# VH-VL binders against C2 domain-containing protein 3 (C2CD3): the designs that were tried, part 2

Target 1, 169 residues: C2 domain-containing protein 3 (C2CD3), of Homo sapiens (Human) (q4ac94r1171to1339)
Amino acid sequence: SSGLLDVGLRYRRSPRTAEGVLAARTVSISVQIIRACGLQAAAKALAEREPALQFSATVGVNASVTTHLSFLPQGEQRRTHPVACSFCPEFSHHVEFTCNLVTQHCSGEACFLAELLEFAEVIFAVYHENTKSASDIISIESCKEYLLGVVKVPTKELLIKRSGITGWY
Short names: E, the ipSAE of ESMFold2; O, the ipSAE of OpenDDE; V2, 0.75 times the mean of E and O plus 0.25 times the DockQ between their complexes.

## First folded at step 1 (VH-VL)

Design a07 (framework fv_levilimab)
Fold by ESMFold2-Fast, scan of step 1:
Structure a07 (fold): chain C 169 residues (1-169), chain A 122 residues (1-122), chain B 111 residues (1-111)
Amino acid sequence: as target 1 above (169 residues)
Amino acid sequence: QVQLVQSGGGLVQPGGSLRLSCAASGFTVSDNYMSWVRQAPGKGLEWVSGIYSGGDTHYGDSVKGRFTISRDNAKNTVYLQLNSLRAEDTAMYYCARGGEYSYGFWDYFDYWGQGTLVTVSS
Amino acid sequence: DIQLTQSPSSVSVSVGERVTIDCKSSQSVLYSNKNYLNWYQQKPGQAPQLLIYWASTRESGVPDRFSGSGSGTDFTLTISSLQAEDAAVYYCQQYDSYPYTFGQGTKLEIK
């Protein structure tokens, strides 16, 4: 497969029980990021755009991945722990997004999660985290990250495959 | 107080067409996954088709290309258009309210219509 | 397509006895600790009725004597103390993937 990320997506529903009466309005979208591979090409492209950065075959990148559901606010993004010095980092990362089954637009009209999923994507952004900032100042904001690539996985198949979507993307 | 009332069955010759109707009350069909399930005389259940709240449709292998599920939100009614009917399509046809991926607690057929008989015979 | 095979095809028991009906799936319907399998009851002349969903959760209004168990590919419906009104055909159904499929059914008769 010609993908950068080995991922899994699953739509997990609330049970229809006494407990489900309180939770029936939400579902979980489960996201697994197992590993990335083949980051050498992305690192080379990044180094060409950022001459101050250089990557060698022996060192690798310090990769982290953010997960964003296209219909949720950016503040609800998740991030893996960074994996140092690898072009094929293993994350073994699992997160769940709690989503309302019905949302409302500013107009007050209902918008169903299934309608959002038909046109939505899970957006994975792969970053290199530079351990040494060019600024090198004493500050909580001295860390720098550089985009290596973006992987987008359509959520439409979650409406068809109840067992979910898995594979390289 | 959820109710599904079916109509539109009957006797038809091979190659003929019928339209089945399933009128819902007590809930809104556009908020649910709606399905058609059939049962040949003396045989088991076979899932035929479904339509989710957003309008996407699914079909069983034996009916794909011949049957069409649709919905009229204003009438709160689900339809199944049966075309190019064969003797093997003879069955009791049930409509059922099911789960859809946006309504997680409805992953099953919790309410069923009374059924409508379709007989394909010469 | 996922094929569901039920056993036995028919069973005859007395009121008050325990009955088990098995359903075997051609592939796993388990994903992340949830089994996408339902059980339905169909009494003579009636439409099917949901009994159990997610392999083991009883639908509201279903008597406690009905229970579901199993995981992955092997599932069982148990009726702990059979009553006369339980005479029916029982079907398992998977909803892991399209097309949805049903088992062939198990006919339960009361002696």
Scores: ipSAE 0.000, ipTM 0.483, lowest interface PAE 14.7, mean pLDDT 79

Design a08 (from a07 with heavy chain G98E E100L Y101D S102Y Y103G G104D F105Y W106E D107F Y108A Y111I; framework fv_levilimab)
Fold by ESMFold2-Fast, scan of step 1:
Structure a08 (fold): chain C 169 residues (1-169), chain A 122 residues (1-122), chain B 111 residues (1-111)
Amino acid sequence: as target 1 above (169 residues)
Amino acid sequence: QVQLVQSGGGLVQPGGSLRLSCAASGFTVSDNYMSWVRQAPGKGLEWVSGIYSGGDTHYGDSVKGRFTISRDNAKNTVYLQLNSLRAEDTAMYYCAREGLDYGDYEFAFDIWGQGTLVTVSS
Amino acid sequence: DIQLTQSPSSVSVSVGERVTIDCKSSQSVLYSNKNYLNWYQQKPGQAPQLLIYWASTRESGVPDRFSGSGSGTDFTLTISSLQAEDAAVYYCQQYDSYPYTFGQGTKLEIK
């Protein structure tokens, strides 16, 4: 199978959470971003939209990926380190999202994590970074990122596939 | 030490109901994934139902809508309510705990109850 | 559903011999370098007992003559230097997805 991102998703237990939180009440959703590939077409489209980036597009892109669970706040999204000058960057990135088994639905009702995962998705956004991620030291040049693509992976199979979901998306 | 002690089996007519009990000692059932596995006379093992520590439940296709797994945390006991029983439900029923590896992954049924026999016959 | 098929269905061997029991899965049970496949031993009149988890890791207290091997879809339980107390039915079980499933079992008889 073809795709932009080689990822792995797993529903797993982890008691290594804030004090007072037990594995019985929380689980981790493990997200692995192994690599991206085939970024040439996205880079070409970006270079056409932003002519100043044409030199970058001929040697590869400085790719980074954000991970967002559709049922969690935007502020809980995670980001890989950028990988320079590649159309097939390897991230070998692993993050875990700690989730309560019972959460509050948008309508104000209590909702089990299993019910949320039935309709949720993991959203991966792939960016080209014109500059390295921001430092604490003020820079005259602002850190700019340009969207290359979005990959969405449904989470419903995490409910029945204890070993997880793996593949290209 | 940890153990599971079962009770509640017996002879029942088709269409009848029974509630099986599985009392745990040496660990807390609400902190573990607990399952029921059955074995018809002379046959192999069949997973029937499981309850996650957080309360989510799962069932085998042959028992969905008829059996209900539950627990009473105060009594540290897991139950399996058997409704609309059929002759095909005749089996030894075992409760079992899914153990956690040191990596905090549940991995296997590491502790089993002694079993309780359910016979469905007219 | 993942179907597990064991072979042979029964085997009769002498004390001191080596025996192998195979378990084939209809789908891969390998994820992130772990095989979600367990082996259980059930002696007459007793509940099953865990022998091996993660396809090859021996449970505490299980004699080292028991070993598991394989990956993905093909798994083997090996009993070297068979002893009289090893007469039992052996089951493989997959833990990859719901519903959990067991192989049909292999009956090991001692001559």
Scores: ipSAE 0.043, ipTM 0.628, lowest interface PAE 6.8, mean pLDDT 82

Design a09 (from a07 with heavy chain G98D G99Y E100T Y101E S102W Y103E G104L F105L W106E D107P Y108H; framework fv_levilimab)
Fold by ESMFold2-Fast, scan of step 1:
Structure a09 (fold): chain C 169 residues (1-169), chain A 122 residues (1-122), chain B 111 residues (1-111)
Amino acid sequence: as target 1 above (169 residues)
Amino acid sequence: QVQLVQSGGGLVQPGGSLRLSCAASGFTVSDNYMSWVRQAPGKGLEWVSGIYSGGDTHYGDSVKGRFTISRDNAKNTVYLQLNSLRAEDTAMYYCARDYTEWELLEPHFDYWGQGTLVTVSS
Amino acid sequence: DIQLTQSPSSVSVSVGERVTIDCKSSQSVLYSNKNYLNWYQQKPGQAPQLLIYWASTRESGVPDRFSGSGSGTDFTLTISSLQAEDAAVYYCQQYDSYPYTFGQGTKLEIK
């Protein structure tokens, strides 16, 4: 039982120009979500928790993943496009979060991003997304997501590995 | 041009302390990642410690808790404080410029100091 | 930690000959199409001098008889036409992850 989500995290500080000397107060945290697998158990558990949803756990789920970097000032998040009817969806999703090297969202005092990363984690929330009603009735539509699982990846290794963190979590 | 001039070092008994200095000219240490590398007599190179431009520090497992890297930006100097010295810490200690933060294609470890000998004997 | 293994430990060759020194990494040091791998030359009584960075880029002032190749885990330093002044110990080093590590060194002697 070793991992639901195949991800990659990288810490990049790399302005392309000399003008970036001033702008080198920022870094990018690169997040890759390659695929999920083994969603059968989560789908079965969801079907048991939400019997009114009435979906078959044997055909797959409509999976999407939301990445949360809650240690950042804005609590920034990004979501993949949903992949329909699969227990092993391929997302091939890549996003970057721009972070200040020095932030003030750490107890109201200025603190280095590295101090936050030492104890932080990136949170991946995996959802099943319900489809819209077959009827185009204006008065009501069902647009609900259902949590399948949460994957947490510690960020402390980003401080010691330029190649980043990769693998199943 | 770039120069790193080292000082400090000497003979100390086990359990003693020394502070090594690395004075830089031709560049600003606060804009660079700086490292200390040591070499025991007749042996290979071992990375000891590094300090990032922002002040973050890293240490090799053999020296964690005993050595402290620091810098004085006003003096453009990097220090390595050696505490609780052991016989196995006997080595030539080099400071080296790692690289500048924003220069992706610039070399790492392009300039080294001349070295400072530390001898720990009982 | 990433371990770097150099081979051979020592080699003796004549002026004008070609020599290759290999460096094998226990883990890939490739990141975003760059190999975080340096080669150094150290002569007796001197600090190490950078020869090659990013696995294959020659440092300024280094003669073009020195070249680096390889990617990921397997790297080679080549000296195409040895000169007497090339007698030294050669080290590879990775700077992909902490702690930074060096190979054990290859001693090059010239007959």
Scores: ipSAE 0.005, ipTM 0.532, lowest interface PAE 11.2, mean pLDDT 80

Design a10 (framework fv_levilimab)
Fold by ESMFold2-Fast, scan of step 1:
Structure a10 (fold): chain C 169 residues (1-169), chain A 123 residues (1-123), chain B 111 residues (1-111)
Amino acid sequence: as target 1 above (169 residues)
Amino acid sequence: QVQLVQSGGGLVQPGGSLRLSCAASGFTVSDNYMSWVRQAPGKGLEWVSGIYSGGDTHYGDSVKGRFTISRDNAKNTVYLQLNSLRAEDTAMYYCARHEDYVWGSYEDAFDIWGQGTLVTVSS
Amino acid sequence: DIQLTQSPSSVSVSVGERVTIDCKSSQSVLYSNKNYLNWYQQKPGQAPQLLIYWASTRESGVPDRFSGSGSGTDFTLTISSLQAEDAAVYYCQQYDSYPYTFGQGTKLEIK
């Protein structure tokens, strides 16, 4: 697909902590959101769908991005700070997800996470955050933010690319 | 070019405090696991503290509760706050980047060390 | 805590000889076919320099006479065709588990 987000993913084993569970090992999944580009088309489409949304397409959008790993609970999702008035916002956002192995063996060969990563994906949702709120006419199950786009990056390549995954998605 | 430049050492009395600084150039500290390692005069290396890319911190058993590692991402700098200093904390303190969190470089990761900052705890 | 024990504590050898330095871990540092073990060289008055990472991968710029081997709990640094500039203290270090730990060091002297 054509790229909306310039992102990077890395998969590395995280060392166990001295105060942690001795029988458990952790893996870190690092997610970097460098920038978004080409938001003009998404902003135009949003303006056509949302007549109550007051913003100028010429000044840009207030973009933020959520990161969700498909095999983790929704409560573990992360969000960037919003970048105001831009169609090509630079986030320079880095988050790390610490994931545990489900096996009881610290040095065992079995890896629950590797099996999940073969079929999982990282889901990036790009939103426009409206800075003004209506006093409330009717609540019709609308989001407080407005979705601009969704990017899904398969995690399977983290198992085969030692340098990680980098590029436009 | 990638490098770490350290500052903030000196002579302090037992019970005193110091803050060590480690300024990075050529890479982003928030993308890496950053550590402080010390070496007492004539002795071996001892890992003191680390901060991984996600912000969680870890400490060696001898410094827990007294030392605090932190970073300022805007300044691309890592700090080590030393409190309740003891004579046995006298050492050269090094800041180092660990390969385990180097972005985009599983096989070719470099481990970089600062020049060291001497801390002397004496009355 | 994972404890690393190096042997010997010191060794004196001649130029052109081969030396081996052993590092034994109190528990395995192997995970997903990777050994989380580094080797460092430290010359007097200088910061340590990385020689070997992932137990056997040479750092860029390190001569090929330095090699690392081993897996799990037993590791060896081998320096072949020793040169005068190789006189230093050598440390192994694990980064599998917190706290990170170093071996006690091996002092290599060239006659």
Scores: ipSAE 0.006, ipTM 0.468, lowest interface PAE 10.8, mean pLDDT 78

Design a11 (framework fv_levilimab)
Fold by ESMFold2-Fast, scan of step 1:
Structure a11 (fold): chain C 169 residues (1-169), chain A 121 residues (1-121), chain B 111 residues (1-111)
Amino acid sequence: as target 1 above (169 residues)
Amino acid sequence: QVQLVQSGGGLVQPGGSLRLSCAASGFTVSDNYMSWVRQAPGKGLEWVSGIYSGGDTHYGDSVKGRFTISRDNAKNTVYLQLNSLRAEDTAMYYCTRDFDWLLSEYYFDYWGQGTLVTVSS
Amino acid sequence: DIQLTQSPSSVSVSVGERVTIDCKSSQSVLYSNKNYLNWYQQKPGQAPQLLIYWASTRESGVPDRFSGSGSGTDFTLTISSLQAEDAAVYYCQQYDSYPYTFGQGTKLEIK
């Protein structure tokens, strides 16, 4: 209600295999994107910024949301299915990021996931997807993404809440 | 079967230090969440510290910066290092196998027998 | 921090009676249809023992007369037919968030 996105985040442990110390050890960071609301203001701002886009004031946006963990590569970014013609799209989207408890080298030593989560964030970017009517390769080339908003949720609380983080952001 | 056997308590002067030990059998400490809970004489329960299987640690506000939870995987033992002890730290200290919130039906919440810590001049 | 308040602080009842102990949380401990609340029994001179987890699931070996109910912020432990061996202090505990917190305890005495 006071925020753009209704989201949920959880830190989930994966059991260790019977192989012992050499077995891969991971945790899952679970992300739910339930819905976005209040996209009217962002849509109007976009229409003013991009007059050529010719936004309809009475028709919604074709919204999609990307989820990025700030310490992971861009290639690990996830995206929701787009929801057409809505200012309050419901995504009901759930993804899990599998993370090693000990990551690749950082600043002269191994990085522990807990140390990364203390200062990291989950970055949600909400886009309007606009494309030409044709569905061939020229339509794909003309496909444009327009940023509506960015929501950043600190991951520090995942270390202290078993039930995770939920609410509007 | 699961057992937690504690040791390391005693009488210490204010400002002193003690290390409590909790030796586990019947399961592997590094595969589970472990906590320390204390109880002052005649009072209720207070959660003190916990350690996840991955090594992440948490502390109650009253002990933050003074106590350190750790473990030795080779010895299958969890420790609580108590530093800068105060009279109000006098309590029976219990180690407990914390619920694995994802797999709680496969893990039981077991408690050690307790270790008494007395801080007095 | 999440604060848990139990009522009553003490109760004295006869064998065979029904007893209810309430636990009120300052914040909801409900997430994805699970309540992160436990109940423990502590007999004199002993470590606490788990009775109920996830608000209503009885631990293995716990007698059927013990049951837990409630959701969100209001929880109840019920002993349907009190036995002499049930004299103890009962604690609720939330494990939704660190620091984990306990209620102040309810002392159950047998007349």
Scores: ipSAE 0.005, ipTM 0.490, lowest interface PAE 12.0, mean pLDDT 78

Design a12 (framework fv_levilimab; at its last look DockQ between E and O 0.58; V2 from the best seeds 0.00; counts 0 for: pae E 11.6 > 2)
Fold by OpenDDE, look of step 2:
Structure a12 (fold): chain C 169 residues (1-169), chain A 125 residues (1-125), chain B 111 residues (1-111)
Amino acid sequence: as target 1 above (169 residues)
Amino acid sequence: QVQLVQSGGGLVQPGGSLRLSCAASGFTVSDNYMSWVRQAPGKGLEWVSGIYSGGDTHYGDSVKGRFTISRDNAKNTVYLQLNSLRAEDTAMYYCARSPEYYDSSGYYPDWFDPWGQGTLVTVSS
Amino acid sequence: DIQLTQSPSSVSVSVGERVTIDCKSSQSVLYSNKNYLNWYQQKPGQAPQLLIYWASTRESGVPDRFSGSGSGTDFTLTISSLQAEDAAVYYCQQYDSYPYTFGQGTKLEIK
């Protein structure tokens, strides 16, 4: 359960057109993935079960982060570029999720985005991509991803904080 | 010219109800964040409620469960329904507009401009 | 909730003099180099009017003698040369978090 992820979340309205009309009845949930730290402990723990990770657990992992809003389809998931060979990767990644202000439940009932955000969460998953290194020339293993950790940030505070949610998780 | 014209209010007994109206001209209420701010006699300003263009609403803790903000797009008017009124609800009530757009730097402005002229609500036995 | 405390609560100043009104926030209202703080002027018998937004940007039509400064938790409204028509109550307001909150107000009187 070691490791932290520094992220920022913001609730943003759609920009107006030059005519003063909202382009769409949508909101952008802005997600910033800034950096992670303490990933070595997670890598070492995995290395106990996966010998292929022994090297990476000592020198550094190739980290990427997936981001998903719990109320959006899985296909809307986004992923950062990988940061190579680091236990404290800096991503400086920005992504925006477009959300409808009004949605419909499966029952056909209308639901405001605020209602969804009250109980929703942003799910971050940190992965290590096992790439062949000079030290692993003898290994013919295929590239595999390993889950280092998962962070879940509740979105309810986006309904309160206009400036957004920031911090280590 | 952008303008807000308020109506409603008056004298009401504790436990009573009133509905305030705020009619906009020069802009569309359904494209802006609309708020109500009140001011007790001789006191400061207190934010009461707000409604986004999408219909999402916010309330101050002192009025939650008693007040309801709503909008009639056809009339370009925002309303505040005041129920279960208390003496401490006595105040001048103002409606105000906050724009919903990103500036050139990507920031979301949210100040009150313009303001309505205000409507007085007096709760007294 | 974010509390805003203004100082002074009241002040009497002669025409032509410099006036400063402070506003302190219980929490920082700074995010990504923007301060979510506004200043309003309310003249007697009138509705409030926007003076300053983003802590330091003067609203169109506001005289240049009005200026806003500060960041984070400490903010100041300055009137460089007070005019008779500046007699009013001034309020700071944060929109960093719901509920939006105002300072208690500063009453500016002309000597």
Scores: ipSAE 0.256, ipTM 0.762, lowest interface PAE 1.7, mean pLDDT 90
Fold by ESMFold2, look of step 2:
Structure a12 (fold): chain C 169 residues (1-169), chain A 125 residues (1-125), chain B 111 residues (1-111)
Amino acid sequence: as target 1 above (169 residues)
Amino acid sequence: QVQLVQSGGGLVQPGGSLRLSCAASGFTVSDNYMSWVRQAPGKGLEWVSGIYSGGDTHYGDSVKGRFTISRDNAKNTVYLQLNSLRAEDTAMYYCARSPEYYDSSGYYPDWFDPWGQGTLVTVSS
Amino acid sequence: DIQLTQSPSSVSVSVGERVTIDCKSSQSVLYSNKNYLNWYQQKPGQAPQLLIYWASTRESGVPDRFSGSGSGTDFTLTISSLQAEDAAVYYCQQYDSYPYTFGQGTKLEIK
């Protein structure tokens, strides 16, 4: 699907004054979700298979973005507040994922965060939240959400770019 | 006080090997980014290699595959193994520390302080 | 790689004079209002010593006569009212990206 997401990623080490046990230090991956554009094409493509999206594909979507790291559990994902009626929403959203410098896998072997970042990705999923319409009178319990697209940004450049990764994806 | 004391330099022939040592006191090497920087006679400074607190290593292109950085946390010491030495590797080799933590503004203050006293490596027949 | 070019390569001046040393970066080292550029002093026969970090912040114990300025790609080290002990080689260094790189150095001599 078509569309672009303007994001920023930064790798932050432990606090200057903090001490911990050896190999038990934490860092954070700072993620900024700035804005998106080009969502109309995605909405139109989805509306061909989902008639409830026909109006939104014409006038604008109620977009929100979920974010998670590929090596963290899915329960650690974060979500922006939706931006109403736009194909080019501005989110201006910031989230931090706390990670240990040394992590144990389910296999029991330890690995360093930098080894995980070498092959990991930040995964962004862009959703539309459809509001209740008059024609859907029988569905009074909740609003549905629809996946517009997925963006994956590799984290390996964080190992060499101290200023982080920014740009459109 | 905080200091770095180096040893292990000397004269070697081309193709030879040498191990440089850098012992730290006043801070823990495994809490810091430790680097080697070299200076050929009459030339400027060249960053050679570094090792993160977590153990990941980095190398300059001119030494990649030939040099290996390592550390012994129990001895609070960083090493540089120099293999397949060439005449152009002749230099003063310094070890240096960089902090690996956020500053109060949330940015990484990566600068080299302190530096070791230097160890001369001469590669010649 | 980010290349740093210093000018002049050498300068010889008298005690009490002002000196400026320029450092030009091939790419911007500015991110989120911080310039990832350091200045070091290396006296003859000694290891380099940190003077300035983040382009303009003086390290503790460095005399007020040393100051740094500039942003993005253009940086300047200024030494006002030179002292005899300031005779050294001065290097700029970037830490925005690996590999870390240094300027070629500026040799400052006191007459």
Scores: ipSAE 0.000, ipTM 0.490, lowest interface PAE 11.6, mean pLDDT 79
Fold by ESMFold2-Fast, scan of step 1:
Structure a12 (fold): chain C 169 residues (1-169), chain A 125 residues (1-125), chain B 111 residues (1-111)
Amino acid sequence: as target 1 above (169 residues)
Amino acid sequence: QVQLVQSGGGLVQPGGSLRLSCAASGFTVSDNYMSWVRQAPGKGLEWVSGIYSGGDTHYGDSVKGRFTISRDNAKNTVYLQLNSLRAEDTAMYYCARSPEYYDSSGYYPDWFDPWGQGTLVTVSS
Amino acid sequence: DIQLTQSPSSVSVSVGERVTIDCKSSQSVLYSNKNYLNWYQQKPGQAPQLLIYWASTRESGVPDRFSGSGSGTDFTLTISSLQAEDAAVYYCQQYDSYPYTFGQGTKLEIK
């Protein structure tokens, strides 16, 4: 098998204004989700757990992807627009996460964003979404959103690579 | 008009220490990314260390924990402190300037120019 | 680390001939339409000198016979009409990722 998502991650380093002085500033972590592939297997597995979705599994899925940085709150996660009826959806999705260069530990100690990125990861969750008007769900109590897969990309190399982290994951 | 003049170097025993100096004229070291690149006799080039205009530093894997790059802005000079020297550290050491440009990837150095004349470091018993 | 592999390791050519030196990167050094790859010339007993930056931009004062091309992982330095003073070792270098790395060098000799 191949990886599920074709992604790109970049850390945008900011210039300094004065030596020894760290002005309150932010940096950008850029996340691109280009496309997904290999969703047939995930869709068939989903249809086995949810028989009502058997028709969806044969014609493609309505895929969307959420992006979550492991060191940020859940409320800061982002989501792509759904791409209908495809096992190889193209998202061409780009988001920026604005992060403080220096943050504070619960203990009250300050630390650099670089220290957080050493152990952090970007978490992508891929979902199938059924709309109410076009739903093939026959069960009255079925949920509208179904998890297809999860992809995790470590961020530690992000700080050392100007072009960023790209590829299938 | 921009130039780098190096000094220091010489023969030192394994485990010894040495400090290399790189004095700049025609530009300010604190406005540029400054690097050290070494070349073992008859071999190729190896990037050793760099210091950004903002003061943050980076090191090659072979020298991490042993070498320290620093600068003295008043003297417009960059230093490389060599500690725990090994025979394989024997090389000509060059300092070089890199301009920093801001683009969509952030603020990064682009190339090495000018280069200092080089300082020979020989580690042997 | 990004590894740069140059070919050939050594070449001997006559004055007036065309020379090409290839540099292969283990990872792409392309971002936002820029290739983070440089070429340097080092003559015996001298420090390296910048020839080409951003893969194809010629440094001021470098003769027109030198040109750089390529993108992503495959790069070429071309000397269109070799002169005697071009005898040197040529290095490619990437500045996309730390640690910055150089190719092993290509020795160019005049026969």
Scores: ipSAE 0.195, ipTM 0.669, lowest interface PAE 4.2, mean pLDDT 83
ESMFold2 (binder alone), look of step 2: mean pLDDT 90; pTM 0.911

